# VH-VL binders against o60147: the designs that were tried, part 20

Target 1, 175 residues: o60147
Amino acid sequence: MLEKNKYLYIFRHIQTNQVLLSQGNVLKKTALFQLPYPLQKPVAPNGMRPAKLRKDHWVPLLKVEFPNESMFQSVFMQLLNYRKYRSVQPLTSDLLKLPIPVRRRKIMRQEVPNTIADLADILNKEKFPENSVRLQLSDKSDSEYADWPPSVQIDSEEIKLSRGFREKTTVDEAR
Below, E stands for the ipSAE of ESMFold2; O stands for the ipSAE of OpenDDE; V2 stands for 0.75 times the mean of E and O plus 0.25 times the DockQ between their complexes.

## First folded at step 19 (VH-VL; framework fv_lerdelimumab)

Design e4 (at its last look DockQ between E and O 0.49; V2 from the best seeds 0.00; counts 0 for: pae O 6.1 > 2)
Fold by OpenDDE, look of step 19:
Structure e4 (fold): chain C 175 residues (1-175), chain A 118 residues (1-118), chain B 109 residues (1-109)
Amino acid sequence: as target 1 above (175 residues)
Amino acid sequence: EVQLVESGGGVVQPGRSLRLSCAASGFTFSYYAMHWVRQAPGKGLEWVAVISYDGSNKYYADSVKGRFTISRDNSKNTLYLQMDSLRAEDTAVYYCAKGEHSAYFDYWGQGTLVTVSS
Amino acid sequence: SSELTQDPAVSVALGQTVRITCQGDSLRSFSASWYQQKPGQAPVLVIYGKNNRPSGIPDRFSGSSSGNTASLTITGAQAEDEADYYCNSWDSYGDHLYVFGGGTKLTVL
């Protein structure tokens, strides 16, 4: 089992604050399928799924290190399910009062805190061993969006921001 | 009072198409996700499809993916299910159900029977 | 895809307590909802979330969860409780977003 297979990276779009999940420190083209809308033009600023991944439009939001790949996969799949569920749920009264374009933008802005909250919820339910999951955030204040279980050890250091990837390696350069 | 009334069911031959409708009343239709759930005779419930409040997102069960299309007209408070390339195994009572938070269906229609037979 | 499993049939004496259990991996993370279906009728939501009852559902119905299981409990079963009961929850990504259990036929003796 490769070490990199136990790492979850979450990226946010620099303009829309949309969120993509990644196994490993480099975004894959297939990550775009996580977005709820079909492949349409124009690009992501209006909430549409872009035809091509622009890695330079995405920055790391957080990094999670799991004890093994199995735990990673479990959490990864659950995060995707949470996203799908939210995409079909009723909107709050406050959101419903807004025009559709404004509403959509506001919903997109909530993807970051929602994803963080989802992650915390999933980890609370999984009941992993104490301090077995390491969480590093690009902005430490983002940890305040949720209550974290004892299984999560929050790193005191923030991750360095890098567009499209967390760390560039020789292997990743070939991609 | 929330009401969901399905229509459009009937007997069709395999390979044919059928379109179901669900008329909704008693709630703000455009605020909620809507679902289709079916039940084959003497069998259990099977989730078929969901459509988001504004129709922007749709998901299907694998058993119907590529053949069925869920849609809605919020101006008419109506949910639709276009069923193409029907198979014998699609024979069932089809229910429309109102979606609610926490992944549950709080209201159901009485269903409409679809029979696919040669 | 992850499935939800139920016992196909259970019995309970009038006035006694019965528990119907649903089992599946998704239940480790997600809440279940329960539906009652009587012959020739549409399903009716009876329990959702941790232990929430919709309006009109008697308080003898309750919900619980543990591990990879969710349970519907009827405390003081009545004759009218004879029905099929289905659990529902989320399923795995890419297969079914929602999934039902196979259903449990409850007979009241």
Scores: ipSAE 0.018, ipTM 0.633, lowest interface PAE 6.1, mean pLDDT 85
Fold by ESMFold2, look of step 19:
Structure e4 (fold): chain C 175 residues (1-175), chain A 118 residues (1-118), chain B 109 residues (1-109)
Amino acid sequence: as target 1 above (175 residues)
Amino acid sequence: EVQLVESGGGVVQPGRSLRLSCAASGFTFSYYAMHWVRQAPGKGLEWVAVISYDGSNKYYADSVKGRFTISRDNSKNTLYLQMDSLRAEDTAVYYCAKGEHSAYFDYWGQGTLVTVSS
Amino acid sequence: SSELTQDPAVSVALGQTVRITCQGDSLRSFSASWYQQKPGQAPVLVIYGKNNRPSGIPDRFSGSSSGNTASLTITGAQAEDEADYYCNSWDSYGDHLYVFGGGTKLTVL
């Protein structure tokens, strides 16, 4: 049978700005394994991994449409591996100055710009056909974290919330 | 100045366990990722495992996943490798290596020999 | 997992220039580092990043990269440069994360 279009879904945590990568538009519990191991010491509160997946805390960051499974798997694996690379780098002097809770928050907040930059770096290095990859963002200004290759067509429409998360009511709709 | 001293190597039978230690000095141990790298007799270098500066991230080569556990104690400046279910192909000199940016190992220990033979 | 490919052996005349090559797809994204190993000794880092040399490494050692290929160059090779040379990179395509090349035996004639 014909190859189906394949989607990469990237989620952002509403409080911590941590990032999770998913093949589906609904996060599975196993997605939490992408986050650091829980710390064992009693001083450290569960490290940077939440104890359980709260699906109402994870919202779309971006979606990438690939024409086939092979392109998707290559980019997905590389993105996960870039995140592992970053997780084993030495502490910078700016991070060393910070109290541990503040340091952790700053590290977690780097995940959004870092993931977007890494995605663009991977796509710039891959030799995909022009306009073969469609990128859609929840906030179009986030595309400014990176320079995108000709293979990427950035959708002018921002992501609307989809299956797997409750659609949030606007203030006007809640009235 | 920077010193890495491995210990705990020896001769063991297949299926047995061994724990390696690496004592670090001359740098702030808790700032850096630490690695194990091995070299079978007459063969090349093989990366084995890494642990992040605070131990929150651990990664392993496929050849050792599920059998080896990397750990660290930052209060003792010590890196560990727990090796379970040892096999003949695990026979190697095991090096402790200090990680730096850009995926390089700037300091190495002299290694400890692990021999797995029946 | 993508492999790093090195020629198994290279020779150079004393005082001449030699290039040792390392190829792999991950090198498009991640810099190679280079290690010298003499018999019975631990490896020693000689080049990291694009062309950075640790303290104590002679300036005759240099590095370069292009596409999926990294190179270690020794200008004015000396007898003590005879050793095995390994490249290493982060493996962006596999689950082994850090990958070493198979090594290149440098013989100084």
Scores: ipSAE 0.595, ipTM 0.805, lowest interface PAE 1.5, mean pLDDT 85
ESMFold2 (binder alone), look of step 19: mean pLDDT 91; pTM 0.938

Design e5 (at its last look DockQ between E and O 0.06; V2 from the best seeds 0.00; counts 0 for: pae O 6.7 > 2, placed apart)
Fold by OpenDDE, look of step 19:
Structure e5 (fold): chain C 175 residues (1-175), chain A 118 residues (1-118), chain B 109 residues (1-109)
Amino acid sequence: as target 1 above (175 residues)
Amino acid sequence: EVQLVESGGGVVQPGRSLRLSCAASGFTFSYYAMHWVRQAPGKGLEWVAVISYDGSNKYYADSVKGRFTISRDNSKNTLYLQMDSLRAEDTAVYYCAKGEWSGYFDVWGQGTLVTVSS
Amino acid sequence: SSELTQDPAVSVALGQTVRITCQGDSLRSFSASWYQQKPGQAPVLVIYGKNNRPSGIPDRFSGSSSGNTASLTITGAQAEDEADYYCNSWDSYGNHLYVFGGGTKLTVL
């Protein structure tokens, strides 16, 4: 079970650049709950949370392999907390000066770099063993959004996942 | 100078509780995971517990799980270990240790002795 | 839980080289750290990572790894090196765990 549950996949929406976290390479419909609910403060724009998960609209952003499930869970929960924290923070004066549609687009575009930065920050603080966390990116240049601690080894190969599809692994076949 | 100083050790009867403290100085306490490690008399080192930098995550050795509680107060630069339902086998010198980037313990306190005896 | 095993005792002649080895499955994935402990004292980190020495640790101390083993080598043992040595590594079993070896008592002859 540890082998199955120690992988974090982060997906981005191909149109909105919204980000979803996943335990494992299968994106579940429950992941949509990560997106802002319209009744949350600040009030999320209508349509930020789609009614249905369209897997073909999501592409992998990065894959993180942890030594065990506990470590995964720790980081996963912290990522969610960081997201929540940002959602309740006041908008900057610069953003407030923009029309609402433009503001919304700008905020959505920031989810990818913010999530990557959050991940790096969390990992920097956790002080995990050297080279214990393996990071693979769909675009290696995305690693430049943050400084990574010694616990993280960045894979030289990029993720080669098709849109809406997962990697075929022995572990996945066993599910 | 980076320093850890344990306190709170003593002699207690089985089934009783004891609370240890570790005062940290010389570094940004809130940036590091902190650990407790113990050593029974004449025995080796045994990892006991870890707490994340912000206290949000805690993990324990199986030998103390359900009985010991690790906590911290970052405003006081202090690490704690609440030990409940103490057993004779819990007798040991208890060290607090500072976590580091590579996951090793670069700073140790001098330890505090806990003796559990009837 | 995963275990790290060490020889309980080793000896070395003054000025000679000794290697203390730690063995365990965790060492296949994670680096070891080494700690020196003298009687009545707290442990002191002497080696971590691939071969890193903290400040104040003599250069006669070095670390290496191979397969499921990690080793601490003292090249040119000194009398003051007589102590207990413990290896430590990450344990992937269940929670966030750290595991120590059983310790090796080094006698300098």
Scores: ipSAE 0.016, ipTM 0.618, lowest interface PAE 6.7, mean pLDDT 85
Fold by ESMFold2, look of step 19:
Structure e5 (fold): chain C 175 residues (1-175), chain A 118 residues (1-118), chain B 109 residues (1-109)
Amino acid sequence: as target 1 above (175 residues)
Amino acid sequence: EVQLVESGGGVVQPGRSLRLSCAASGFTFSYYAMHWVRQAPGKGLEWVAVISYDGSNKYYADSVKGRFTISRDNSKNTLYLQMDSLRAEDTAVYYCAKGEWSGYFDVWGQGTLVTVSS
Amino acid sequence: SSELTQDPAVSVALGQTVRITCQGDSLRSFSASWYQQKPGQAPVLVIYGKNNRPSGIPDRFSGSSSGNTASLTITGAQAEDEADYYCNSWDSYGNHLYVFGGGTKLTVL
């Protein structure tokens, strides 16, 4: 139970607002597979999969604590699949009216609210015990993108670090 | 009039390669994800692959990963499936299908038969 | 493998009502779509979303869903409705992104 706690870490890109999901509090280079492949040229435009992971470009968005591995694995896999689903949707009428650079930027900027909404949808459909899942956000107003089930306890304290999820625990907080 | 027309099917020996094409007309091709779906003789439908509207995301069924490559040329309104290392189990009618919002296939081609045999 | 389960065969008397079901965990989050396939022909979309019919599909075809189950209903079945019917949905649980049910052969007696 306590020994089996597992965390989902979600990062946001500081410029594009794209989202990466991670099992660890430090992004691995393999997380870049979640970004779209470069189109024709080897040097990707903004928002395409880069050749190198720039950890200084990715900041905490939220983390989720699950009481056990089984719950974590189920939610993590589903969330990745929801993101793949969105990546293959056709353009909507609202997007069709936009110039291509504006359209691309709008699509990328929807990743934060969409990921939060998808997470909540998964948690609402799963049968998890009340208050068994703890959610902490870097910006508490981001919780407004979704309606959360009784299983979710939203931490009132925001993630205070602006670089990764590795934090130096304060002496008082650690005690 | 929305239309999808597959071509490039034929008889091929195991281990060889084949490239399928799907010509699209009657809609703005570059706005939609495109899919390949296959059906072995006497069997049900099996999803094979999808490519996003701009080609930046591609996903495959486990049965074809590493052997098949989906691609598109939006300037020619054409979807492709490159099939390498073909096996007898790949024998099927291959359909291209237009992906709609919320994940359904509203338009299908008539299919092209691929037979993998000696 | 398929996460969508359909009965392999069902029969209906001419003019009667028949229901074809499809079950899977992903249906709690993603709508099923339904395809009709006659021998030697490509599949044709008959129902999408909860209960939307494409142009040209008779109003005797309807859909419904509850929990992890989706149903295709044909009211007043006609001989021309004899076909294979497949449900399809996005798969949020597995390695396959789109999953078809195994298909249901409808026989009109």
Scores: ipSAE 0.660, ipTM 0.831, lowest interface PAE 1.2, mean pLDDT 86
ESMFold2 (binder alone), look of step 19: mean pLDDT 90; pTM 0.929

## First folded at step 20 (VH-VL; framework fv_lerdelimumab)

Design f1 (at its last read DockQ between E and O 0.79; V2 from the best seeds 0.80)
Fold by OpenDDE, fold request of step 22:
Structure f1 (fold): chain C 175 residues (1-175), chain A 118 residues (1-118), chain B 109 residues (1-109)
Amino acid sequence: as target 1 above (175 residues)
Amino acid sequence: EVQLVESGGGVVQPGRSLRLSCAASGFTFSIYAMHWVRQAPGKGLEWVAVISYDGSNKYYADSVKGRFTISRDNSKNTLYLQMDSLRAEDTAVYYCAKGEHSAYFDYWGQGTLVTVSS
Amino acid sequence: SSELTQDPAVSVALGQTVRITCQGDSLRSFSASWYQQKPGQAPVLVIYGKNNRPSGIPDRFSGSSSGNTASLTITGAQAEDEADYYCNSWDSRGNHLYVFGGGTKLTVL
């Protein structure tokens, strides 16, 4: 159980591309609090934050293994705060000209690349020991969107996914 | 000219509620996050709360979480702070501040004084 | 939670240069903004980002940063520069989000 605390999973919503951070590979209900408050119907994308966590709607985007829980916690908190930071920025001219629903969708679609960029930026600044952080992506090409520091070792293997499941296990493959 | 004008301050007893307002003008209110920052007498600045341009995101300082509620009406160019369960330590001048890129405040109101005293 | 620390008070002779420094872990990731506050007045933004001055702020005000520090420099201090100065930054490591320094009282001699 102690070993699970050093793993960061980042999930994306299969429809909206919204992003949730998780300690370990199991999403907690409280993870929904990472999403914006619903302004209308409390369902994504219209409500931005769904009323209930549908775990089957979230797939792993990437997995990060840290040397210890302390490093995990530091990066986790920073990622949350980076997202909060973006959420309170002024609207850009490009977004302002768009209808509200279109604007919201565009912002949500940018969450994946923004989160990856955030992670890279945070890790570059932390300057952890060389090859001390292991990164595995669901799509290896996503690693190209950011410059990773020497502390990060990118796994050549991608996260294996199946519909309705997170990381594939032997049991999952048999289903 | 950008203007922020706070109102609603006054003297209240502990446990009571007060609602502050901030009237904004001179800029497109609906595209900026707005903030409340307070300053106790003779003390430094303390960030209180922020609300995103459309109200979809709200964040609070730990000292006021669960007691204060930030809101806005973009049709009226007005920012609000509902303060419930007020405490003596909430005594301060409350400033309305306009948010800008890179987490700074480019414009401030003149503030409104809130005094919580028995 | 991350904190920003400042010297509570500094003094400078008229026409001389003074540097006010802010220190904190948040400054490793985010730039600082600086605010001037005179007695009985609201704070005024004087520096933001790397070294940006809002319109109306004299060019004697400048900003710099290094490591976990940010500094406000007044080159050629004037009498009207006597005020409290606060640094601010985004707290990326804690729960405070927007964090202010404790403030520095600048006296012009």
Scores: ipSAE 0.868, ipTM 0.945, lowest interface PAE 0.5, mean pLDDT 92
Fold by ESMFold2, look of step 20:
Structure f1 (fold): chain C 175 residues (1-175), chain A 118 residues (1-118), chain B 109 residues (1-109)
Amino acid sequence: as target 1 above (175 residues)
Amino acid sequence: EVQLVESGGGVVQPGRSLRLSCAASGFTFSIYAMHWVRQAPGKGLEWVAVISYDGSNKYYADSVKGRFTISRDNSKNTLYLQMDSLRAEDTAVYYCAKGEHSAYFDYWGQGTLVTVSS
Amino acid sequence: SSELTQDPAVSVALGQTVRITCQGDSLRSFSASWYQQKPGQAPVLVIYGKNNRPSGIPDRFSGSSSGNTASLTITGAQAEDEADYYCNSWDSRGNHLYVFGGGTKLTVL
């Protein structure tokens, strides 16, 4: 039966450290639209939107459980818009002096800390009930990129790292 | 000293196409996002589109998505708006605007009038 | 709602103080910018952030914000201040990234 989604899944690219946001635990090809439009044909430059989704290149970064679908949808849309906002900011002088490939790598490497900081900023502004939002990370030290509101409970267990986009099945805990 | 000069406006029939240009000078064009903002006669301002400094990110208002294409040529310091499938409600003065940090438009062109009528 | 609401018209006597307001949910999170437009001319940025004034804008222009409301204040209004005024904000919650208010026509009496 159809379940309403209340989970946010965030993936990291294993090579570029770019970030993709997902409503499900498996990335769909349409997630590629979050990546920059390729500037050349037919070959997209590194870090640009590829023609094909390579699911084995994207690994879990974090997931968030919200109390309901409405709260999930609000945060998901805001995160996408924060990414758009960052993508249209002017170049800073330190980035301008870099060769273009180096500049692109530096920008891509900031996506993980920036996305985590943006998530926390949104949650701080949304005023969710205390301990109502459950955050689980693949690397718990990544929580240090932000100051979290009282609404967030950080799970003591890290996400079991899986290559690709498949979740491992869980064994029934009850007899 | 910043100058933005739009051109390419005119009178066209519904369903036709038009291409606007904006010539930029007095600043380093290639490090800023650029915008199109329009104003129907006697009405308020409406944001239309933005393009990132290198052209790799483009975003559009819902009213024009799928019909308009923003682009830039940093070697010519020029911003473009390709307008396809024009409708009467697209009639407006179209402004070229320079983006700045914190989501505001610090410099605007003089505008070019697009009239879409039968 | 991502809409920014402004009164359509406001009047001020020459030399007096006037406030033009802008209301919307996005302003709880993000600062407004303010644009002056005179007939037949392009808009001109007069205030950005909470209260930053671009070079060349007279110091009689100031901005403020509280809750979901941003205000543009003109202290000692001059005849040349007669214009339309638009607020604008980034909107993280809507389908449009940048939203303008409907505009306020300021008349200097």
Scores: ipSAE 0.755, ipTM 0.869, lowest interface PAE 0.8, mean pLDDT 87
ESMFold2 (binder alone), look of step 20: mean pLDDT 91; pTM 0.940
OpenDDE, look of step 20: ipSAE 0.707; ipTM 0.881
ESMFold2, look of step 21: ipSAE 0.738; ipTM 0.868
ESMFold2 (binder alone), look of step 21: mean pLDDT 91; pTM 0.940
OpenDDE, look of step 21: ipSAE 0.647; ipTM 0.869
ESMFold2, fold request of step 22: ipSAE 0.699, 0.682, 0.716; ipTM 0.835, 0.845, 0.846
ESMFold2 (binder alone), fold request of step 22: mean pLDDT 91, 91, 91; pTM 0.938, 0.940, 0.938
OpenDDE, fold request of step 22: ipSAE 0.830, 0.835; ipTM 0.912, 0.918
ESMFold2, last read: ipSAE 0.753, 0.720, 0.708; ipTM 0.872, 0.856, 0.839
ESMFold2 (binder alone), last read: mean pLDDT 91, 91, 91; pTM 0.939, 0.939, 0.939
OpenDDE, last read: ipSAE 0.856, 0.832, 0.864; ipTM 0.932, 0.916, 0.941

Design f2 (at its last look DockQ between E and O 0.49; V2 from the best seeds 0.00; counts 0 for: pae O 3.0 > 2)
Fold by OpenDDE, look of step 20:
Structure f2 (fold): chain C 175 residues (1-175), chain A 118 residues (1-118), chain B 109 residues (1-109)
Amino acid sequence: as target 1 above (175 residues)
Amino acid sequence: EVQLVESGGGVVQPGRSLRLSCAASGFTFSYYAMHWVRQAPGKGLEWVAVISYDGSNKYYADSVKGRFTISRDNSKNTLYLQMDSLRAEDTAVYYCAKGEYSGYFDYWGQGTLVTVSS
Amino acid sequence: SSELTQDPAVSVALGQTVRITCQGDSLRSFSASWYQQKPGQAPVLVIYGKNNRPSGIPDRFSGSSSGNTASLTITGAQAEDEADYYCNSWDSRGNHLYVFGGGTKLTVL
């Protein structure tokens, strides 16, 4: 479907709060390569990359509708770069004082707000036309993690989930 | 004073391997990402690889991916670059560089020359 | 094509102002850093972020950005400023994490 090419979905893992980016509302297996850690079986318990994609473990965090695919691709790649950059940066002194398991949990907990902040920063710099980007969140309070530019119109309605934690569509309701 | 000193460069034949080292001092080595950047004779700078502060994350330029391996020993304050399957186009001065929080390189070594020739 | 593009060479008269520009899509989102390299020497960071100078870098060096461009400006060029200048930033394509411009040879006349 050509229309899905302009939609960015950001998913969070229901257990680890890891974040994946998706073009469209269906996660692909290749999305797992967004995670910076080596593959391990069965599920990533500490921020590692799981060996298999369990789609039912991922829920939409937010949905962004762009005017076209080109704008989507630009923002998508920039988000990946932000994540890569963060992955090579040093930890704060406060985090270094913590035991490794506690540290990992805290880092993973920050993935959601960091990703939202990254998105806002990217959109602020892109200077898209006013109200040209539509943002819908699963939790409206998540929008408070960042200031949004005039190009972003925040939807008053939250994302509705269907079985498998995908956005609920008319087609899904008919099944 | 921050110091970075590269070593291990030399002349090698194509297909051979070489290992470069970078000795770091004057800063807390284990806190910072480290980079390799190379420069072919008479050419511009080319980013090669980066390794995170704890070695948990590594990224490479496409030109060296699958052939080069970046690593570090924080107990020795040393950065490494294992270069396998060397090619003529890998001929360059190789610099180690210290990364910073904003994604720039604030300190560079003097470089070590790697020459790949038949 | 390079992710970041620079003019290969520019000239400036002694005491005059010169601007070296770097262009690339990544510069819309990421700050550029600038490096000076003299013959036979390692690169030296001269500007990073919006307009930050490391210690030891003269105040005649400044940085700016606009749209998909970043610029290094030398106000009152000195003879010792003759060098190659490289910009650096992120690779928006994702092929590389970091990318350099092709470099600009600055001649001081």
Scores: ipSAE 0.067, ipTM 0.696, lowest interface PAE 3.0, mean pLDDT 87
Fold by ESMFold2, look of step 20:
Structure f2 (fold): chain C 175 residues (1-175), chain A 118 residues (1-118), chain B 109 residues (1-109)
Amino acid sequence: as target 1 above (175 residues)
Amino acid sequence: EVQLVESGGGVVQPGRSLRLSCAASGFTFSYYAMHWVRQAPGKGLEWVAVISYDGSNKYYADSVKGRFTISRDNSKNTLYLQMDSLRAEDTAVYYCAKGEYSGYFDYWGQGTLVTVSS
Amino acid sequence: SSELTQDPAVSVALGQTVRITCQGDSLRSFSASWYQQKPGQAPVLVIYGKNNRPSGIPDRFSGSSSGNTASLTITGAQAEDEADYYCNSWDSRGNHLYVFGGGTKLTVL
């Protein structure tokens, strides 16, 4: 039985605000394949796929607990596909007016609100059982990027761990 | 006037390689994602691949993943498809298509025929 | 689940109205686009989004959707409308991004 497969973990990059999706509470190097291919003439930080994963550069954004693995897998696949779809959209008029480095930085900054909105859009369309999906955020104000269906319980307590999503063991040993 | 002109099709043996080109004009090529779509003789349309406006994102249909590589040169307004390990089922007319916002293909080339036969 | 299903053939009398349908789970969430293809020619976009026509497409072409079904309607069909018609949609649930229907051959009698 794979209990971790019913949890979605989403990380944010501390500098670029790019987003990575994970099945585990600690990022693995293979998550980096979600980032764009390197440009021919990259200038760091450029948002492109690095050679190594710096775990201290990726902080918790949110986690979602689903009732079972099947529901998790459906939402995870769809969210990955939503991100691919956004990556192949044409440039808008407002973005075209910006110098290329500024434009790319603005696009990367949109990943957090876009990912949260896409997650909510998927959950609204999937019609999961009422109160069956638990959502916990690192910053509760981020829930305001979307309208959430009745299936979602938003945890009143924010994620307090800055390194990952590891569970607390006891209140006496916490922190 | 938007124009897309494919070239590089031909007859090849299975297991060989072929590179297709698509010359674009009449729009700012570097603003748009570009696609390849194919049609086997007597069959329907099949989406093959997409590349983002700056080439940093590429995605493929499962039937070609690992064998085909989409690329672009924005300085030459040209889209490419490198086709390796060709199979008989890759025989098709290959179309270059311009992607628009919300996922439709507003302009198509006339296509180039690829025939894979022993 | 990632398939778009179209009837292989439909006929219409000259001047009459015909509806070509496309069905699939993706259409519950996403709009279809429609392409006309005449023999030996490239596909041409005729409808996108809910009911938008590109410039140069006659107003006898319209689109609609309900549930898992998208429809292309040709009002007052003309001889030049005889062609193959394909629907296409984004596919968020499959292993690829875009799916075409199998196509419908329209014959104008």
Scores: ipSAE 0.715, ipTM 0.857, lowest interface PAE 1.0, mean pLDDT 87
ESMFold2 (binder alone), look of step 20: mean pLDDT 91; pTM 0.943

